Miniprotein binders against a2bj90. Designs and how they scored, part 103

Target 1, 235 residues: a2bj90
Amino acid sequence: MSRSARRKTSALNTVLRVVEVFASIQGEGPFTGTYSVFVRLAGCNLRCPFCDTRYAWSLEAGKPLGVEELVEEIARYEPSLVVITGGEPLLQRHPLNSLVEGLESLGLRVQLETNGILPAPARDEQLWRVYHVVSPKDVPVRVPGAKLHPSWVDYARATGRAWFKFLVANEQHVREVAEYVAKLGIPRSRVYIMPLTPEKLDMKELLELHSRIASLAVKWRLNFSPRLHLLVQLP
Key: E = the ipSAE of ESMFold2; O = the ipSAE of OpenDDE; V2 = 0.75 times the mean of E and O plus 0.25 times the DockQ between their complexes.

## First folded at step 10 (miniprotein)

Design kh1 (at its last look DockQ between E and O 0.06; V2 from the best seeds 0.00; counts 0 for: pae E 14.0 > 1.5, pTM E .501 < .8, unsure alone 67.151 < 70, placed apart)
Fold by ESMFold2, look of step 10:
Structure kh1 (fold): chain B 235 residues (1-235), chain A 106 residues (1-106)
Amino acid sequence: as target 1 above (235 residues)
Amino acid sequence: SPEEIAEYLIRLAEEALKKGDFEEAFALITWAMYEHIFLADEAAKRGDEETAKKLIELALEIARKAGSPELEKLARHMKEAFEKGDFLRAWELMIEISDTVYEIEK
């Protein structure tokens, strides 16, 4: 039986732990502004102090859903993009590959959000063909135990399907990101800097921070990612 | 079920190990560990000790074949954490082992 046929069979019998499915706008990264359906998977291998989705950390936050049922639910939204996020979606890698197969069979475009600790997709995985936004948590924010797996750089070069997004609060952070990506050989065209937004910011402070980080992105010749959903108050 | 998924992932990890692809083997057993520890119901987890032992022994075999004393020490600490039921600690050590294998093979 072909590898593709085996994975299609697995998709029919595979279950994911899902916290929520909802429609909104992709507010971050290269697909900012796209009408999207978000699939938030349960479980995370980090406990970041600044995490805004702590409710997805534990397995028990997720409800078991069959992949085929989930594909049908997603399709009813008629999304322009399916964003798979979490916690850390790659903790559920095998059933996630089954979900991707189902979504691709319907012609749906998929983007995965990952902290990059687990390895990039292999060439024979369904995940190989989707887009990835990788958000390392070791620089500049220095979450303990967070280390970008080097395979993501190789994957990005081989496929053109990965971008790297970093939370920054000031120019020192941007300098650290620039040094980090240069050391790893990540092209600036694949790098986004995004405002690290403290929980207590009012709208004026939020906009001012966006303006400052965007100006730094121009100065350092890096891409800028807003947190658009915060600015327009969408989930 | 999560147990069936973990057994499948173990088989794939064994295949990767036979090819000498230590990074892929560790990624697969990391996922198998998550399916077994965090996604199985409590009754299934307690009743499937053989799967847990197989995951641990496979991690030790991969560490030994990679030829790093540091990697072997990490794998032993992971085994100890798992045997004490400290699954979060065992998980953290598995991640560290995966990164160590990648650096050695580089």
Scores: ipSAE 0.000, ipTM 0.154, lowest interface PAE 14.0, mean pLDDT 80
Fold by OpenDDE base, look of step 10:
Structure kh1 (fold): chain B 235 residues (1-235), chain A 106 residues (1-106)
Amino acid sequence: as target 1 above (235 residues)
Amino acid sequence: SPEEIAEYLIRLAEEALKKGDFEEAFALITWAMYEHIFLADEAAKRGDEETAKKLIELALEIARKAGSPELEKLARHMKEAFEKGDFLRAWELMIEISDTVYEIEK
């Protein structure tokens, strides 16, 4: 390796492209209601038409932040959970492992939000130890380029630290999810359905949508994820 | 292995491109680039000039078929970054190409 290549690989392991850091309540998935610091990473490998964080798609939308500085910033909030989100956090896998190591050294719990396209953590990665909420985009919404990497099913079975959160708009979508998870051998107890929220819903429409999807979750014996932050008007 | 995954994704991207599915082709090469740049072994990266070449060629072909002079410029810069071993910059440019494709197809 040239001295330049070693410096670039070292810099790649210690710097994240970060869009924003903020404190809020986790509004989605198994940790709903948890006081959390959100770290929104820049860059995504998808262009979901329903994405509410389109500003995070470009890596250039993020500022370069050192892992150490970011750990210190997060720690000041005294979070009950650190949520790593963004576009797709696993695009920054190497420095993300370093971030997780730093956060875990402080005794902070970490949860990753991922689209599940990229491989699950390996046993030697710091990411192996954290919680993952995988949000597939191949079912039922079928975003181009989205395909759940099979290693996430294996990771979920091996660790018990993964959940799968599916965006649904109607009963047909819920059926497709039920068939998909059955085919993959994902336990129903690890499956969440969440309302696919179109842009510009008012609060009444949003509540009605939540009610419909929650009723479908009960009918189909699946877990329900709210969009709690939208309902309580938090970030 | 990441190398095998990258090669597989390249094949799928070539198939998508033959079907005229540029979005899918681009998504697949973006993933292949991720595997190759960030997950592949450094020894494998140096030996797999062929996979690197294929990724660059596919990106250039997508850019050309999209018919945007701006995309062609970005794809050329991506190629130059990749050839210089500036993989992070090559990745940034790949994402910028993806954004530009999305805005054209919208």
Scores: ipSAE 0.017, ipTM 0.481, lowest interface PAE 5.2, mean pLDDT 85
ESMFold2 (binder alone), look of step 10: mean pLDDT 67; pTM 0.548

Design kh2 (at its last look DockQ between E and O 0.02; V2 from the best seeds 0.00; counts 0 for: pae E 8.6 > 1.5, pTM E .613 < .8, unsure alone 68.101 < 70, placed apart)
Fold by ESMFold2, look of step 10:
Structure kh2 (fold): chain B 235 residues (1-235), chain A 106 residues (1-106)
Amino acid sequence: as target 1 above (235 residues)
Amino acid sequence: SPEEIAERLIELAEDALKLGDFEEAFALITWAMYEHIFLADEAAKRGDEETAKKLIELALEIARKAGSPELEKLARHMKEAFEKGDFLRAWELMIEISDTVYEIEK
């Protein structure tokens, strides 16, 4: 077989468990407001009580999709950003690297969302070259089993392609985040605090939480992340 | 579903009780209450009101075993939020419970 045919055959043998693919706006973190395609991978190594995507926790929630087929589907949306999320995407690390290679070959920007328990990308992985928003769940929210792998701080320092996003509900949480990032040597410019929101809030309640956390971000000189998609009622 | 999650959390809470981890059991039970009471859809919530009442009483029992007046107070406040349907207050209480359990177990 030709190189082209071999690549097609190889991509069909590399499979991801995918819960959903959809277009929307990136509502959180440094890329807030960007027209994006979201790829939600199945499986998670945490059971956060505040998770708004609990349907992705089980690996069985995902359908097997070939990587080449998935790249073609994503490309049809003509996204400005491809957001790989889940569950925890790094549970499917090997085929995920293949997906990233395919997306990058088309010139598509890729951002990964991760809880940071599994190690940061190695220099020889395709994932090394994409953007990462790391959301540790051990501080301040103390989800059982959560612990930020220290390689993420090294990765952020070496590449400048990682930011750290923390769910907070009050000023005590923000204080804990500030102490945590200072101890790890994470500069404030790479730190976002985001409202810890329950799943079923009305708009007034959602705005009140946003206002409270945004004010704390200013007070503590940290970046603020909204949950913009909730405010504008997009998925 | 929230109901399935609540059932799993109750199982984990019972395991924690067997180990004598009363504060962890309390946190797991209050999380199960929150899933069952506030996150369940209206049809499921209507059908499981008896279960919700059992969870509230279990949380109070666990708080007493932990010897924590603060946890008992939080359980009573959660019961009040449930009776009023005050979703935002219940959410704030969940955060306070998590913080309180962490400080006790520290």
Scores: ipSAE 0.007, ipTM 0.367, lowest interface PAE 8.6, mean pLDDT 84
Fold by OpenDDE base, look of step 10:
Structure kh2 (fold): chain B 235 residues (1-235), chain A 106 residues (1-106)
Amino acid sequence: as target 1 above (235 residues)
Amino acid sequence: SPEEIAERLIELAEDALKLGDFEEAFALITWAMYEHIFLADEAAKRGDEETAKKLIELALEIARKAGSPELEKLARHMKEAFEKGDFLRAWELMIEISDTVYEIEK
């Protein structure tokens, strides 16, 4: 490859399609309650019927933003955590590695949210160093096209930097999750169950659902993820 | 290199396919497609169109050998989407194929 081709590829690997950047509290998973900057990337490889961020499904829903500019924007919020989410962030893997490098250079902690369809980070990727919350869509909700890539199990074992967050609506779903993680050899300490929330629940219904699923988490000896942002009416 | 990885994954997928392990064959091809087609930079995507074609043809072969008319239909549509440059649709179809394979092997 000519030096010119490497420079053009380098320039393409430094632009992300970003839907939004905002500060809030991490409402979900192992970092619940952490003051975080959320970077919502555009594009998703799934069309989950229960997705609350459908506006991020198209790559065109995101604006092109340079990695350096994005790092500067994030840093202004003085976050305790940077949460990279979206549709599926790993669709933008190359510029995402560059983003992680920039954020890590500032001493910022990074957490990725992923559906786990794409391969886990390799050892030579900057993404290898960050935290990952994998949200499989093959169990129990069985979204068409969702299959957990096996490399996430290996990554979790090798690094201890991955957790698995499953959407559940009832005890049958919790059973299916327990069987699935046992089969894959995922430690229960790395497993979270989270309420599958329909759109347009009122606060009473939302709290009732949280209570039910939390009780099931205790019964089945799994971690519980709230949807804290919904409960406290934050983004 | 990504190309060498893709070639090795193709070989492994062909071996799995010879053994009648359609799930493993398709999983390996899916990985190769991620590395070579979907996650590759624009330069890599343009550089090895032949490998991309091989991956797509192998997906069609897996679909045919699995004996699923639905899988074969999906694989054909994935090929058509790829050939049109509709990578998002090709991705969606690849994923739908993965699910279909899983249901066949279950």
Scores: ipSAE 0.027, ipTM 0.360, lowest interface PAE 5.6, mean pLDDT 88
ESMFold2 (binder alone), look of step 10: mean pLDDT 68; pTM 0.577

Design kh3 (at its last look DockQ between E and O 0.82; V2 from the best seeds 0.00; counts 0 for: SAP 75.641 > 70)
Fold by ESMFold2, look of step 10:
Structure kh3 (fold): chain B 235 residues (1-235), chain A 120 residues (1-120)
Amino acid sequence: as target 1 above (235 residues)
Amino acid sequence: SPEEIAERLIEYAEDALKKGDFEEAFALITWAMYEHIFLADEAAKRGDEETAKKLIELALKLSAKLLEIARKAGSPELEKLARHLHETIKEMKEAFEKGDFLRAWELMIEISDTVYEIEK
């Protein structure tokens, strides 16, 4: 059998537990502003107090979908970027690699969002060629069970396809992030700080928080990430 | 399901206490307390004030139990952490009663940091 036929057979036989698929704008990180399809996978290995997607924490929250069916659904949106998020997508690593293979075979660009607890992709994984935004949860707000796997720094250095994003509320948080990334050898050009936002801020408060954190990003020579979807009221 | 998990953690903690394993009991009660905090917050966000009040009271009771366990274990470090949790949850209960959900959110972040220190 041909290589493409073997890949189709493999993808057809694997299943992902998917909470939702929807089109929107990527609001965070290096691809901010990009027309995207979001694939939210079920299951998470953390319980973050600031999580705004708690409905994705349980694996039972996801509907089982075949990988090839999911690829077809995503393709119909004609996205500029496919964002795989969750929960923690790497909990479903094997079928996720199959999904990535299918999406890349159609020329679709893929970005993964991860809390970085599970190891970075190996060279022989389809995920190796995907963009990653890694959000460690052990700094500055420390979430029980969070620990960045050291392979993510090695992966970022080897590939240039990973960025690190941190939620911050004030300058003390930014200082903690700066110390953390320096200790790990993460270059500032790969670091984003983003506003740690309570859910019920009005628009004026939200803009003031964005302004404050953006000013700190400039002061500390770090990249700034908005939460653009909140500012423009998209999902 | 989350309620069932929290109840099972409490049962395991009681078993650990019978065996004199205070460190394990402390960890299990900490996680049961943490689960009740999320359940209370979810109820509050739905506008279910009665359920939110019930759940935060259970979390407060569990944090008081942490103080008792820490004293039996003879650990000043655990006692300090348990006292901080107890005081923080008491403030969170007050925040729920006043409808101050921004303050409750801030206190949840502080609880998260304290639980992280406990698990270290």
Scores: ipSAE 0.664, ipTM 0.847, lowest interface PAE 1.5, mean pLDDT 91
Fold by OpenDDE base, look of step 10:
Structure kh3 (fold): chain B 235 residues (1-235), chain A 120 residues (1-120)
Amino acid sequence: as target 1 above (235 residues)
Amino acid sequence: SPEEIAERLIEYAEDALKKGDFEEAFALITWAMYEHIFLADEAAKRGDEETAKKLIELALKLSAKLLEIARKAGSPELEKLARHLHETIKEMKEAFEKGDFLRAWELMIEISDTVYEIEK
């Protein structure tokens, strides 16, 4: 391979397709309330009917950004957490590992949001060291092409750095989640249920939905994830 | 155009059926139908009611073709699922026409679950 071909392959591992970078509060999961920089990556391997970020489905919706430039941009916010999200971040696994390496070199904590279809990080990946919130899309609302990769259960057991977040609308959904996690051997302490939220709820309806799902979380002995950013009107 | 795409996909599926490739024909039409539902929902969200109506009608044409394919294949289970899908898309069309976006959202979830069961 020519020096030019090696430079092109190295350049491919150092560029991410990024939809947006912004600072906010982490509104969901185990890090709720944390001042965070969000990096929304472009491209998704699913078509969820309840997706609120459909604009991120195409890789072309993202701008190409160098990993170094992106690390510098993130660092300027002085975040308590860097949240990598998007469509599906693991579609950009190679440059994402380089991004994580850069962020960790600055002492920044990183959390990934993923749909869990792609394999969990291997031990030799930089992604092995970060926190993961896995959102399966095969339960309770089943999305075509969704299947949790079994390596995420193994990763969760091996590292303690994974949580599983499920979107639920009612008690039947909570039951299905409880059965699913029991079958897979996922510890209940690592399971979050979150309101499945229609786009056009007013604040009263949103609060009522949160209250209902939180009560079900207590009843079923599961953790509750709010959608805090929606409740406090942040991005 | 979306219409020309749907027609070509139907022709392709019919050719696949003539070759005895039921699975390919059924999968292709299922995928095409599912994509047209998303496109219809996106058009509705933009306030483009005419485009939304056109796209949901194409989705109904595709779901009707799924029913035909399932009947020809002699699969009672696929016929049941394809029937449920077709009726759900009809109800989604009515929800869009009424401006009932909450109901349309619920029906999108039901469509997703039904397509998942078909692909399983």
Scores: ipSAE 0.789, ipTM 0.894, lowest interface PAE 0.6, mean pLDDT 93
ESMFold2 (binder alone), look of step 10: mean pLDDT 83; pTM 0.825

Design kh4 (at its last look DockQ between E and O 0.56; V2 from the best seeds 0.00; counts 0 for: pae E 12.8 > 1.5, SAP 84.003 > 70)
Fold by ESMFold2, look of step 10:
Structure kh4 (fold): chain B 235 residues (1-235), chain A 120 residues (1-120)
Amino acid sequence: as target 1 above (235 residues)
Amino acid sequence: SPEEIAEYLIRLAEEALKYGDFEEAFALITWAMYLHIFAADEAAKRGDEEAAKKLIELALKLSEKLLEIARKAGSPELEKLARHLHETIKEMKEAFEKGDFLRAWELMIEISDTVYEIEK
């Protein structure tokens, strides 16, 4: 079959296990404030105590969707950004590359959210060309089995398309993050600290926590990420 | 489930105590205690406050067990860690009962940090 027909047929026949698709605002990291469609993939290789999306941990939580069907659904929202999240999206790496190919063929910009345990994209993957926000779980709260794969730092240097985001609750956490990123050679311009929040906080408590972590970001010369969707009460 | 894993860890800790391996028993009970804290967080997030309170109380009882083990081990450092965990869980229980969920969350983070320092 022809080169372009083979490519389209492969993308059309690939299946992803998807928990939910919804429109909202990207509330975290470098693309904060962007009108986005979120695609939450099922399955995770971690069981973080502070996880906000425990309902996505099992692959059984996801409904099988064909990549072509999913691309069409996403496109109908007319998003400015497509955010692939989960669980851990890289557990479904092969069909995920097909999804990215379909989205990019329509001119849609894609961001992946990952815990960074699985390796960064290879140069010959469609994922090589998308943006990544990497949230290591081996600092400051060390989740068992959560080690950042070193290829993510190499990928960030080679492409400029990766940022590193850390959930912190206090200054000791920020110190640990600062030491960690310095050891790995991650420049401060690529590092975000973000408030570690429980799901149910009243607005006053949420603002107080944001203020505390933002002040620490200034003190330690790191970028601050809000959890904007929580502040404006969007999903 | 977290509770089933915690019960298994408690049985392993009892075997370790039988052979006088107090540091291993301490580590196993620490993890069992933490799994009850984790389960309490799950219960609270789904709105089951009674289950959450019960699970926090079970974690508090396990922190008392940690004090016992630390004393049998003759380790002042383990005793200090166990006392810190016990007091922190007690304060977290009080915050949860008052509805001060931000404070309870902060204390849960402190417990988590202490647990991971013990594992080092």
Scores: ipSAE 0.000, ipTM 0.287, lowest interface PAE 12.8, mean pLDDT 84
Fold by OpenDDE base, look of step 10:
Structure kh4 (fold): chain B 235 residues (1-235), chain A 120 residues (1-120)
Amino acid sequence: as target 1 above (235 residues)
Amino acid sequence: SPEEIAEYLIRLAEEALKYGDFEEAFALITWAMYLHIFAADEAAKRGDEEAAKKLIELALKLSEKLLEIARKAGSPELEKLARHLHETIKEMKEAFEKGDFLRAWELMIEISDTVYEIEK
């Protein structure tokens, strides 16, 4: 009895390049403290000098995983949130929409992390339904080739499902963020500032930096995002 | 390597200066300077503090060259930029030598921001 190996022709739209899948606490943004499964996708359209996930820049750093298999893997963790991150997840937009459809069919909440260079989801995309934390790389630190796509501002206004998280090192950066969001008409209630951290800080220095940036957040009437996972020594 | 690219940019800048193209020379030296700072950060990450220190010193020398180019150009804008870069690198060097890595990092980010503004 010949077991015909059904070559499932994985249609290009059903496979993701995935660097890692792990469970942790969301350490950043509006969902800080949420038990989450992180899906780190491979490939990035930027080369930020401060990137802590440089290993994810190449598409070849990821393994090909089928969407169905990935949904089953994620579901086993019983997450309160699924966080799609990576280099830039929207480089894999088509299979990512299929992933979101699969996860939503199980009643799982999804949050995307993106650099905001690529267009926001259209109304007909599954991605339109999920939460987005946009981390612009054109302000305050200007990464070459980074420009926030204007559709993210429109998406935020239309849906209320987007937040903007800015990396800041000092008060000048916080000022530039405040001016930038005012110019774009982004509501301050949707803006988070987060410490830009070098890789080699000890815990004391990390706490001191958090304290400084948090104080600036209060002064400038912006939301503060910790890097909670670093503070509590989780992945 | 970043150092090899920086050396190439310096040679191009020297040629630009021979033709009186001060703006091009300034841009090329600015990039060469930034590449040394970038390489210094990478060296520090590897625990090679001696290499990092040497690269910061080279960046500082290049910032002095920016001041010279700006003066020769007679451009108040280039002089302001060159002065800012020079003072920031100088402070970064001092912070690094004191073991204040947080401050050195903040100053490196400030240098990066300034360099990317010149590219526009």
Scores: ipSAE 0.025, ipTM 0.455, lowest interface PAE 3.0, mean pLDDT 90
ESMFold2 (binder alone), look of step 10: mean pLDDT 84; pTM 0.844

Design kn1 (at its last look DockQ between E and O 0.89; V2 from the best seeds 0.00; counts 0 for: pae E 1.9 > 1.5)
Fold by OpenDDE base, look of step 10:
Structure kn1 (fold): chain B 235 residues (1-235), chain A 108 residues (1-108)
Amino acid sequence: as target 1 above (235 residues)
Amino acid sequence: GSLEELFEEFAEITWEMYEHIFKADEAAKRGDEETAKKHIEEALKLSEKLLEIARKAGSPELEKLARHLHETIKEMKEAFEKGDFLRAWELFIEISDTVYEIEKIIES
């Protein structure tokens, strides 16, 4: 391979399409309440009817940012956690591994949000070392094209660095989640249920929904994820 | 066409229909009722074509799902016309689930 081909392949692995970078509190999953920098990557392989970030679906919605520049930008916030989210971050797997390497070199903790359709990290990827919150889209609300890749269950067992977060609206959805995780052999201690939230809920309705789903989490012996950022009116 | 060509056409029209549902939902959320109506009406027409294709393919299962999809889109149109955005959202989730089931049959 010529020096030019190596430079082009290296350049492709050093640029991300980024929609936004912002500091907030992690509102969801096992790291709820953590001061975090969010990196929203562009591009998604799904079209979820309940998606609140539709503007991130196109790769063209993101600006090209160099990994080094992005690491420096993130580091200025002095985050307790870096959350990589977006549409589907793993669509940009190669430059994302480079980003993770840069962030870990600074001692920053990284958490990925993914829909779990693409394969889990391999042992030789930098992504293998980070935390993952997998949000399957094939249960309880089935999204076209959604199928959890089996390697995420294996990754969760091998590393203990994965959790599974499910959007639920009612007790039937919680039952379907319980059956699904039992069938796949996902430990209940790694399962979170989160309110499936319509965009137009007022604060009273939002709190009532949280209360109902939290009560179901206790009843079904599952972890509860709030939408804390919505409750405290943060990004 | 061949049965394979009919299933390909069914899949393509299903996706086109689903994109119109998204555009209708986005338009409704921004208060563009006219654009929302246009897209939901196009989705409804596409769902009628799905019924026709399913009949031509001789698939009772696809015909049942296409019929359910068509009726759900009609109800979603009525929800938009009434300003019942919560019901329209619930129906959009139901459409998603129905399309998921359609895709599974086409892939089998």
Scores: ipSAE 0.685, ipTM 0.873, lowest interface PAE 0.6, mean pLDDT 93
Fold by ESMFold2, look of step 10:
Structure kn1 (fold): chain B 235 residues (1-235), chain A 108 residues (1-108)
Amino acid sequence: as target 1 above (235 residues)
Amino acid sequence: GSLEELFEEFAEITWEMYEHIFKADEAAKRGDEETAKKHIEEALKLSEKLLEIARKAGSPELEKLARHLHETIKEMKEAFEKGDFLRAWELFIEISDTVYEIEKIIES
């Protein structure tokens, strides 16, 4: 491998294409309510009709940022949690592992959000040690190209650091999720159902939808995830 | 000209059609009715081509799915014209499910 080729590989591995960095509240999943810094990475391997971050689908939407500078920017927010999201963050897996190493060296807690198409972390990856919220997109609404990689279930069992989150609109969707997770052997304690909202709802309708899905979570013995940022009117 | 080439063309056109559906939805959300109409009309044209390719390939399964796509996109166009965005969103979900089924058949 030439010196130039190795340097190009190293530069690409230390640079992330980043759409935005911002502070907010984690509104979804097991860490709901946590003061967080969000790092939205560019690029996605899916085109979900219900995606609320379509501006992150293209890799060109991201600006190149060095991992060291990004770690310093994140640290200035003094977050309780760093949420790595996107698009699909695992499309930038190699520089992402470098970011995770930098964040962990500062004692920062990291959570990754993924659609689960790409494999779970290997034991020798920095990503092995972080928390993961996996959102399969082949149930209940089937998105073209979606398929959960089976390694995520194995990873969740081995580490206890992965949870599975599903968007649902009604009880039929919840039934489909329950059948899916039972088939894969995913324990209910690792499963969240979350409201699949239409484009716009007034606050009364939004609260009613949250109430209906929360009631279904209790009925089906699954965890409930709100969309807290909608309820408290944060971005 | 092979059956494999027809299925590859079918998949490529399905993806192109689906991209137009997304662009129509994005334009409609920002109130750009002219751009939304342009993209939904392109999606309709591509769905008609999918019907022709399915017939040429001799696949009753793909033909039924292509017909369903065409009718669903036509309903989505009507929903946009009426400003019925909840209905358009539901039809978009249906298109997603149909494209998923097409991919499953072609990949099998």
Scores: ipSAE 0.542, ipTM 0.798, lowest interface PAE 1.9, mean pLDDT 90
ESMFold2 (binder alone), look of step 10: mean pLDDT 87; pTM 0.869

